# VHH binders against c4kar8, part 229

Target 1, 263 residues: c4kar8
Amino acid sequence: MAELSTPSPASPAPLDGGRGDELEKFTLRGARQILQLLQDLITHRGLITAHTGGGHSFMTAVLKVDEERGRVVLDPSPDPQANRRALAAPRLTCVTQLDGIRIQFPLVGLGEGQDKGRPALFAPLPAEMLRLQRREFYRLQVPLAHELSCLLKAEDLARKPVEVSARVIDIGAGGVAVVVPTGAAEFVIGGTLPACRLALPDGEPIELDLEVRNLNRQTQRNGTEQLRVGLRFAALPRAADTRIQRYIFKTERALNAKARGGL
Short names: E, the ipSAE of ESMFold2; O, the ipSAE of OpenDDE; V2, 0.75 times the mean of E and O plus 0.25 times the DockQ between their complexes.

## First folded at step 14 (VHH)

Design na15 (framework vhh_7n9e_1; at its last look DockQ between E and O 0.24; V2 from the best seeds 0.00; counts 0 for: pae E 8.3 > 2, unsure alone 64.2 < 65)
Fold by ESMFold2, look of step 14:
Structure na15 (fold): chain B 263 residues (1-263), chain A 126 residues (1-126)
Amino acid sequence: as target 1 above (263 residues)
Amino acid sequence: DVQLVESGGGLVQAGGSLRLSCAASGFTFSSYAMYWGRQAPGKGREWVSGITSSGGSTAYASSVKGRFTISRDNAKNTLYLQMNNLKPEDTALYYCARELEYTDYYDSSGYWFDPWGQGTQVTVSS
């Protein structure tokens, strides 16, 4: 008899110290709580985006929970390549929403099989689930027509000051995500970009300090590389915070009305 | 395959110095920002320091600024952490990490790094 152990694969994870400590408050680890949340996703027929890494994902759903065997049953993708990537991945990062609250959980040990004669994917129950039940974690996807931009004051590879006008792709109460061409400037996580300017559709741009929270390199279909930069607002003056929140709420309402299915 | 191998840890007296190395292979090292993190017993992972791909800019956690120096040698594919004036609170498993290449957005509100090394233990006795 011997203890069986498996080294953990490398994976993206939040580090303690940033908003990581606050994420712990929203992390469910109790077996009963996890089962109930999974059952809620089943009941509400929640669609889940399962990220397999390398910029790939597929849509799925939890079909059922097998409590006796301690596993969850997932809907396979109609795309066979997506299923192959999922089965080859060391883990799936599942993301969904329930009543506007973001839910995130990992699945490891994904396998294939059948459920009642139909193809299905199986995984052990997650050991934890993240339920972000605060409005400040919401990130509005910025409509292209708004042409939201943020002027970043950074340095290039030669350590010369540069100003980079970066397109804002999402915005929330605590920060923005922007895209810039790779090589336009150097960034490091934990670095501070002073005196940046966020341009909202009306009014004067907001001057603010930003902290780099994440960097994500992307290769576009035309071979062009860009860098997605996650930026946290430093402590905002109240007027700036109010303007940002008003923009988010007004845009969210307009997008919901356009969808016509929002009641 | 991408590999990050840390070395240089050990047992050291408070006030002492230690130099950590991280040997990188399987990717173009000079194209990525690199980071050091640590995990003390019973605590979560803590960001320690970062350096741009060229080595031109650095960042440090407030708890280590002025005592630790991050550097890199792109010709040797190696990342370093010089740790001076070590304190018992610096006791942790230290690991290096590469900036995230993923295009997925699953949580932009935290610090994210991938891949990670297996770590090297630093123990500071009083």
Scores: ipSAE 0.011, ipTM 0.527, lowest interface PAE 8.3, mean pLDDT 78
Fold by OpenDDE, look of step 14:
Structure na15 (fold): chain B 263 residues (1-263), chain A 126 residues (1-126)
Amino acid sequence: as target 1 above (263 residues)
Amino acid sequence: DVQLVESGGGLVQAGGSLRLSCAASGFTFSSYAMYWGRQAPGKGREWVSGITSSGGSTAYASSVKGRFTISRDNAKNTLYLQMNNLKPEDTALYYCARELEYTDYYDSSGYWFDPWGQGTQVTVSS
């Protein structure tokens, strides 16, 4: 009668992995993975924005990965001043996109030289690369014809309460992205906007609390600056969730029908 | 050139307090929201706190809420972080930043973007 030692249930890893632990899910640290991703950037001729600090950046590309020497070769800027800043910077922050996925990686120890008789920048291989996976939640791009809006309750620069009507540009189960005029209100990432009102086409506005998750300043073609604000639903009643989901599905279906040459 | 210089870090016992400072230069400090972040050994960067340009609104990570207080002096171009009731889990390199990006609008994951400082080390002993 062999006592089947019931394997002790693996203690659930404490889920309290701080916000830092979530980023680790998207961070590549394996040498092989890093090399592969760099090679993919080369193959796709991905343009990279290299940030040198102080609000300065230049466009570059990975030209070559030298595995033997453990270095990456970058295309220098046509601007000599940008190259000087790059070389003087303690760290470059490289940002690019591959297949719709944002990639970010640091380079430290930048030097200049020649690669096959051409000027080039050299750096040791990055120790880590951040590959930001697509959002877990589907986001519907809101058709302009729907004129979806969100009334934001915020504060102005004078710390006075203000209501800002913001156009909703995308919506998902977890939140919305909106655009507001620059200077209309102050926002801080992680901040809560209480008692906001999301207007859907199918009825009365939904009152809800929103959390600021992203801020992006955008310059329009006409030179006007606007602020894109990514907002998470902080507390969404079940009825509201159902309405939002219904709107998304209905709209998606309509868009797909139109794309197929339907109505 | 934009510069951020953190200071005020050090070794402290659990339950102790520290006040961090971030001196900003090379930009109109009063026009930007500012943030604190940290990176613990072997962990990724995490958002700690944020404050609007005017200082009217503040935000905190759940892990530090009620213990940490962010403030700013726009006349001095300085950002502050008062840290009370420190815990060993607060041991990290602390950064100030002008810009912060999240990986997703719905996710708690965040990433610090340029400009950020060199950081100041906070070590909390058990």
Scores: ipSAE 0.541, ipTM 0.825, lowest interface PAE 0.9, mean pLDDT 84
ESMFold2 (binder alone), look of step 14: mean pLDDT 79; pTM 0.793

Design na16 (framework vhh_7n9e_1; at its last look DockQ between E and O 0.07; V2 from the best seeds 0.00; counts 0 for: pae E 16.3 > 2, placed apart)
Fold by OpenDDE, look of step 14:
Structure na16 (fold): chain B 263 residues (1-263), chain A 125 residues (1-125)
Amino acid sequence: as target 1 above (263 residues)
Amino acid sequence: DVQLVESGGGLVQAGGSLRLSCAASGFTFSSYAMYWGRQAPGKGREWVSGITSSGGSTAYASSVKGRFTISRDNAKNTLYLQMNNLKPEDTALYYCAADIGTYEYWDSEDAYDYWGQGTQVTVSS
């Protein structure tokens, strides 16, 4: 009767990772990962804000990844002054988003040239790319066709109760992100919005409590400002959770089917 | 190297005011949302205030709302916290933090990308 020595649970290594270690988990350093992410940016034609320092930035895009030469090709600014600043900068900080995930990466050694007879900026491939994926739960980007809404019970600046109909832009098991007009209500991070109503396509709205977790002002292309509010489900009934999960699952399947050319 | 250096803390009487500053370097300040947090003795870190990268939106903990004002100068890479009508319960180490993300995890230690060393604020009764 050989006593199977149950392996002692390995003590979790002290996360003694210094303050700089917090970003390490989100930092891509693998050449293949970097190349893939850059290629994804190209595929999605993602606009990139390139910061040149001193509060200056310009909009660019990755046009090409030249693996042979180990360089990235960027779209130059239509502003010659911005390009001059870029070339003079010791480092560009590039910021973008892909699938709702913020991406940041440095470029050093920027040069100008031509790609296929067109003006272009060139830089060596970044040594690292920061991909911030801090979500505990998968978040589904809500298709515009579904028009999910959430009735928020909040307060205005005068602490008067107000109801705000908010468009849901993404949803996950843990919460929703919504957009509201600027000034529609006052939100406080950590604050609870009680008895809100989440409208799903499959039935009656779900009543739930929401906790404000994030606030981000967004300027639309038309110049209109909106407030993105990240909300956590504070207390979600099991039945509601099931409905939300079902919605996410069904929608994801539908989107994937469509992406595969399925009508 | 990324640095966040807080200043402006000190001893103040209840009802008094302080203005904290956080000087940022080593990263693109204007791309980050900035936050103030505090840690009282024997307590965990708590969020105090936040401001978006552009400065267009601000948020406050309920405990400081109406008393504290967060602001930033992107040209100077500096974050500010005006603290008015200070209370003994405001006694804490105040730290600034930077976050490039827009994620909904503000109560986690990993919610922020960069942290300062903090400046001590002591409010005497």
Scores: ipSAE 0.006, ipTM 0.268, lowest interface PAE 10.7, mean pLDDT 83
Fold by ESMFold2, look of step 14:
Structure na16 (fold): chain B 263 residues (1-263), chain A 125 residues (1-125)
Amino acid sequence: as target 1 above (263 residues)
Amino acid sequence: DVQLVESGGGLVQAGGSLRLSCAASGFTFSSYAMYWGRQAPGKGREWVSGITSSGGSTAYASSVKGRFTISRDNAKNTLYLQMNNLKPEDTALYYCAADIGTYEYWDSEDAYDYWGQGTQVTVSS
């Protein structure tokens, strides 16, 4: 009968406000919607990357949904260390793609057990799932030759005002992602950076208020630590929006021409 | 060995006030931004408020703006949330969090890696 191990103490569900208002319209929170999306992943045999923390991940799949117990059944890793990391992690961040749509969801309270005599991993159904249709929120990866930058008005670690010229790594209609050296400035999720300046190649810089939506630390190949900062445009004027979309369109067109051999 | 311990929750009548505390240890508190979140019964986690490492900038969810005040005392390694004019919908488990971790997924909006066990706030009508 019940062969499940006792779950590890669960972390709280992900903070909704930390995902940004831009992504909220793509977030599913209804139990029926979540069950249907999980079933679609099962039907299409979707492969899932499960991130366990510390740069570790493993490949898995949803084997079934147990509606009676309110849980999802996952394929264990053939690597025992990956399974141990997953069971010890406060949460898994699961990422996959279904029909060109990016799917992301957290799992908390992972346990081990057996399903019909086979090893399996078990977790409660996720409280939310992100279903992002890429064509609606295109993010242009900024070409290296374009030294797109954004001047940020923030504080350093010593509580002093600082202006940081941050390299823009992607740009879309709703915001940018930038990279700064770890420790160059202090950022808080939900904080507003007023009067920042986004420098586009084709004109004067755009003055923008930005909201910090996410912070991700990364280590470069040379060992240098950097901070990836996701920034949302606050109250973007139509003229500024038009300039940003024009930049994206022109750059995308130029990249496509190079890829097609100059056609 | 990173620890965040919340206290100051309890039962309070609507319109009342509470002050929550979060005692931090195991890291250099003054170097990191801090946050409050909450989870109401049967609901998902909600971000409530954040504060820079210096305390020079704060941010609030729209549901609590004007009623809640976040602050910190870096000398005492303590984060605070002053909650005024409390409403029954503020009933939740309140927890603090620190932005000390690195996320594995580059597109994730999650900013925190460490969180406390929480303190219960119950607002009766």
Scores: ipSAE 0.000, ipTM 0.194, lowest interface PAE 16.3, mean pLDDT 76
ESMFold2 (binder alone), look of step 14: mean pLDDT 81; pTM 0.807

Design na17 (framework vhh_7n9e_1; at its last look DockQ between E and O 0.35; V2 from the best seeds 0.00; counts 0 for: pae E 3.8 > 2)
Fold by ESMFold2, look of step 14:
Structure na17 (fold): chain B 263 residues (1-263), chain A 126 residues (1-126)
Amino acid sequence: as target 1 above (263 residues)
Amino acid sequence: DVQLVESGGGLVQAGGSLRLSCAASGFTFSSYAMYWGRQAPGKGREWVSGITSSGGSTAYASSVKGRFTISRDNAKNTLYLQMNNLKPEDTALYYCARDFEYYDTGYLDESWFDPWGQGTQVTVSS
C-alpha cells in the first residue's frame, strides 16, 4: 500500500522561498532504500525531532522496523502531552541527521501500542524519505593543523562593535563555517558582516563580506558554550575565489595522498 | 507554551503605512532573535526581516529594504514591523517567528512554517 507521492514540505530557508522542486533529486522512493536508511538510523541511534505542527515537537528515535507488518516503531515521549499531540496530529514530520546528512520523512497514521511489553508508537513505513546534504555544494573539513581563522566584525550584547577571531572548521567555494565562543557576539540569520578577513596559509588575509546562513549552539566538554556559524561569501572577487579554490584543491590532494600512503 | 500574537494589520492605500505588533509570551523573549514573515495568496511563505536578541542588528529582504523597519521592546516582550510606502505586492498575511536556533537539527523547522499565532492581514489597495 503506497501513500500519496506529494513531496515533503520545503526546507527552512525563507530567503529564496519554497524548495519543493529542489528537493526532488534528494527524495528516496525505493522500498529497499527506505528500509536501509531506517535501519541505519536504528544502528546509529539517531536522535529524531518529530514535528506535530503548531510549533510543537518532541524527541524520538526509530526502535525497529517491522517489515512483515510494514511499519516503524518509535520511542514515545516521556511527556504525556507530547504523545497526545503526536497521536492527534494528521502527520508527523520527522527530522534527523546521519553523519552530517539531514534526513526528513513524513509519518501518517500514528498509533499507540506496545513493543516487548513497553509502550511504543507505530506508523506505516513512509513512502518516501529525503536525504539532504548539509550544504548546497562541497565543503572541505579544515585540518586542525592549518589553524585557519576568520576575523568577524560584529556587535556584542551591549550593541558595541567587537572583533571576533573565529576558527574555520569547513570551507567551500561558496562559504565557510566557523566557531566562536557563545556570547562573544550577536548574529542574526540573513545579516551581513562587512569587511571580515579570512586568513589562508598563503598570502595576506582576504577581505570579504559574509552573510549569516545558520547558527548552532554547542557545549564543549569543559562546559564552555560555542556558537557554530555558517557563513556565505557575498560578492566574492575573482582573485579571492581563486585563492580559496586553490587552498581547497591543494589540501584535498594532500589529504588524499596521505590516505593512499603517499601513492 | 510559546505564544505569539500578531496585530496591527488592515486595509491601506498604496503609499500608505502600517505598524505591526507581535506580543510574545511563554519564553524568555530577550534571549531570542525574532523574525517577520509573510504569505501572499497562492504563494509560499517568505522571509521579510530579522532582528538580534538585543535589537542591535537587523536584516531585511531586498523587496522591503528601505521601506520596512523591524524593532523590538524587550521590556514589553513585543516585536514590531513599521511598514512604509506600501505596495499592492505587500498584500499578505504577516506573522512573527522565533529564531532559527534549531536550524542545524533539521532542514525543516516546523515553527517557521507553522505560524505560532493567526497572523495579521495586510491588504494594500491601488
Scores: ipSAE 0.257, ipTM 0.679, lowest interface PAE 3.8, mean pLDDT 78
Fold by OpenDDE, look of step 14:
Structure na17 (fold): chain B 263 residues (1-263), chain A 126 residues (1-126)
Amino acid sequence: as target 1 above (263 residues)
Amino acid sequence: DVQLVESGGGLVQAGGSLRLSCAASGFTFSSYAMYWGRQAPGKGREWVSGITSSGGSTAYASSVKGRFTISRDNAKNTLYLQMNNLKPEDTALYYCARDFEYYDTGYLDESWFDPWGQGTQVTVSS
């Protein structure tokens, strides 16, 4: 009488972890991990932009982590008004970067006090910290000497087709970042720019479709506003991919050689 | 101060329709692209739709394409989202935004100068 071992019910297939599951991969919730990351910020003297809402922010830094009291100590703003806004805000959104990785975390329950006789802001330790990798692929910073450019086909404010020559600031297997003058064209995140032309040093421009993935308005030191546009390769022919990869590889090699005192 | 106030949310049956509104103040509305995002329970914020400053171009997440329509009235400083053929998966708190960063992961970064409104709740019942 061979006991037919009833097959153990197949563990329910992990629910198709929607977009939320992807964010979870980048979310730190462990106390130890959070503490370590905060300590790293302290060690590296990372500047943090604290957003208080209403379009307001101030620069701060983590000064200390008080594990005993379960709180973080922040550097107050030299602007008393900013501090007042911070204290009145139900939540601070803190944004910084460490080793090229964007870090974002919320702080709630902000208070003011003194740390070792100096004014300071206090908040309970964040319950979670986001360590966001913006890109799956490494992006090469394009040397200024290469003058890499991308001709963007977009629309102006009047919905007329315009061509904008944009400087490429970084490039990877998945896309490019470019800078354009503010107002040169209209962009929308998620939008597609068809039949653009990426100019590489090694030959004819590559025609390709680009998807707008991010927009960042930057004010230069001279007061001029520029728009940084992150673009994904929406449709990249295999030949083009090969050329891009070759360019990246060659350029990286050259940069590394130069950094080592070569050439 | 920049203010964004969402409205128009509610409870609706699957297959139903809603129209969301976002009233903007404290900035030149007509000079900025505007966006809708949403956050489902237990999930991160995700991009839903965008529209250029002039309204000439629009973009949609694949999940809502063909069902949702973004529009704007610059004279009224108002952004709209017409949602048709709603699904239970569309249940979320919906937000409007001026500027943000969209990551490959679909995470909506709100670390820009624009405050997020309180959002408007959309609940779609099966």
Scores: ipSAE 0.293, ipTM 0.714, lowest interface PAE 1.7, mean pLDDT 84
ESMFold2 (binder alone), look of step 14: mean pLDDT 80; pTM 0.817

Design na18 (framework vhh_7n9e_1; at its last look DockQ between E and O 0.24; V2 from the best seeds 0.00; counts 0 for: pae E 4.8 > 2)
Fold by ESMFold2, look of step 14:
Structure na18 (fold): chain B 263 residues (1-263), chain A 126 residues (1-126)
Amino acid sequence: as target 1 above (263 residues)
Amino acid sequence: DVQLVESGGGLVQAGGSLRLSCAASGFTFSSYAMYWGRQAPGKGREWVSGITSSGGSTAYASSVKGRFTISRDNAKNTLYLQMNNLKPEDTALYYCARIETYEYDSSGYTVEFDYWGQGTQVTVSS
């Protein structure tokens, strides 16, 4: 695929189609809205997880929108098996995030070809795109400079209690995602981690009970494995919720100011 | 080749018990957290229980907590589910699974299993 300088963590799994009626108000079907959103993904160099079904997915990006032919151009996977699965799939479910807002869209009729002499994947423009701006789905990408961490109380492979300081990579009203080295502790989806501590810049750490909601094994470019752990706030006191929302607001405001000042 | 083979299902009266087994092969079983899921007729797949690779921690769906017990024997590459006080609503095809991702949404949760067994049928009569 076209080389991306800093790959992001894997995106969350696609939302269940059986809940699509509840998501209808967030679904874009206008051609101009779809084109603009795809262009925004291109401009922001958004990494996309493309799900082919059967638990398989690959990382991609929208390289361009070909308005003349009514199609999108995608970066192929460097893994030939992933490309074969994508081409064989009846539909590709693309999941990504733009400014902390979850974006999901289907692509059907995927084909392979060349774009400017390089391998590429092509599909007709999607008939719909989900742009889910709800508090429960919103996730702020945490700047590295903030060094936001969460102390997890978990167990190691010997079933002994361990405390793992995990870097927080995103945060929202409903939870956080963190990264830990593979093997630092054991996690099970559905498990609870009591009395963890979320360190925000503005005051004492927040003591929280967390529930493991997803686990994604990731291999870094240097070959090092890490584990992305999606964690839900099991119970969140009002004061803690207020502090988290304040952090998100302040961080977004600061990031927007840097973007404007850097222009 | 990853293979998960479930057994131990059958017909049981409400209030009864069954023990399910899942034989795993084609991967290092002791390195993975393992899960049971189920699918009732006409419904989507539902997460039931999970256990860490060492067996040190377990988790259960609220609908089965206190009635079902997940366990594993890493020397035998086998996952178990002891189901007690079965109810008619437990009727389903039960799958042994290895999960990579899932997310909860506002309407419940969605689970994506990366490997599934063929399943074993559990039918609970009134």
Scores: ipSAE 0.226, ipTM 0.701, lowest interface PAE 4.8, mean pLDDT 80
Fold by OpenDDE, look of step 14:
Structure na18 (fold): chain B 263 residues (1-263), chain A 126 residues (1-126)
Amino acid sequence: as target 1 above (263 residues)
Amino acid sequence: DVQLVESGGGLVQAGGSLRLSCAASGFTFSSYAMYWGRQAPGKGREWVSGITSSGGSTAYASSVKGRFTISRDNAKNTLYLQMNNLKPEDTALYYCARIETYEYDSSGYTVEFDYWGQGTQVTVSS
């Protein structure tokens, strides 16, 4: 009696993780999930930055979720001008953080009114909420004492090829984040930077292709603008991967030793 | 206020072509990278293409590479998507987008937000 080994159910085909699919993984569309997340924001009294467009924003908070009416209640700005902009905006982009996770959601159809005799802003419940989970890969913050750099091959605003030496601020198995001066080069999310050079302390630079995953404009308190570029290793040779992992491990160990009162 | 208005969508047969346009206003268009995304019925939004502020560099999703061409006219504040050899799988609402990430300081707090238009419907029949 030959036991017919029931074929193990075919592992669902890897969702063709098109580059755009990553954002979808972090997008909540379920009504229950949205309600729960909004409630969590209320519970934690999370401050929300509401962007009204044109570079304008104001601070708000979710005060209440009205499930019966399908609406969210927001704290109005103490600035009447900000409230006017909010009401005039076709869409608010709300950004906050909960437990170190960035949350973003749109609100449309904003109105003003009163909640329990207090001025409030009202909007229909968001149709989706983006919850950006921590990077799949651990990222080591590069110590300031370590000068990791990445030579980026890109184009400037004039479409001229340029090489930009960028400071590496964090590194992981999957990629690096770098800082470049604003205007030093142009980047586009999803773009490839070929034949870049990552400089590690332990030897010759690693040549590698990088994919732009995110762009962050940073305005420092002193008014200096910088661009943070998140880069994925598009093709990493095994030897290079080993070197990167070794660096990360060594550095983490050193940092931990120092934190414990070591040298 | 930032406005993005898409146009050029419609019904087309498989193998056909469409050209989408996005009219941008309320910001310095030439200072921003611009993107196209799409949302198919019952699916989430997916990235389709991006172009740098100057138009010097472009990026494409693997699914549309070689068929779609993103371009821009900064003088007209307009983004374009030429779509050739369309497939039924390209059926979606297509969005023009400006993606911004803002970090006020180096404390690690990052504000990321995007602007999307209302979209233009592209339907590709078999």
Scores: ipSAE 0.408, ipTM 0.775, lowest interface PAE 1.2, mean pLDDT 84
ESMFold2 (binder alone), look of step 14: mean pLDDT 79; pTM 0.783

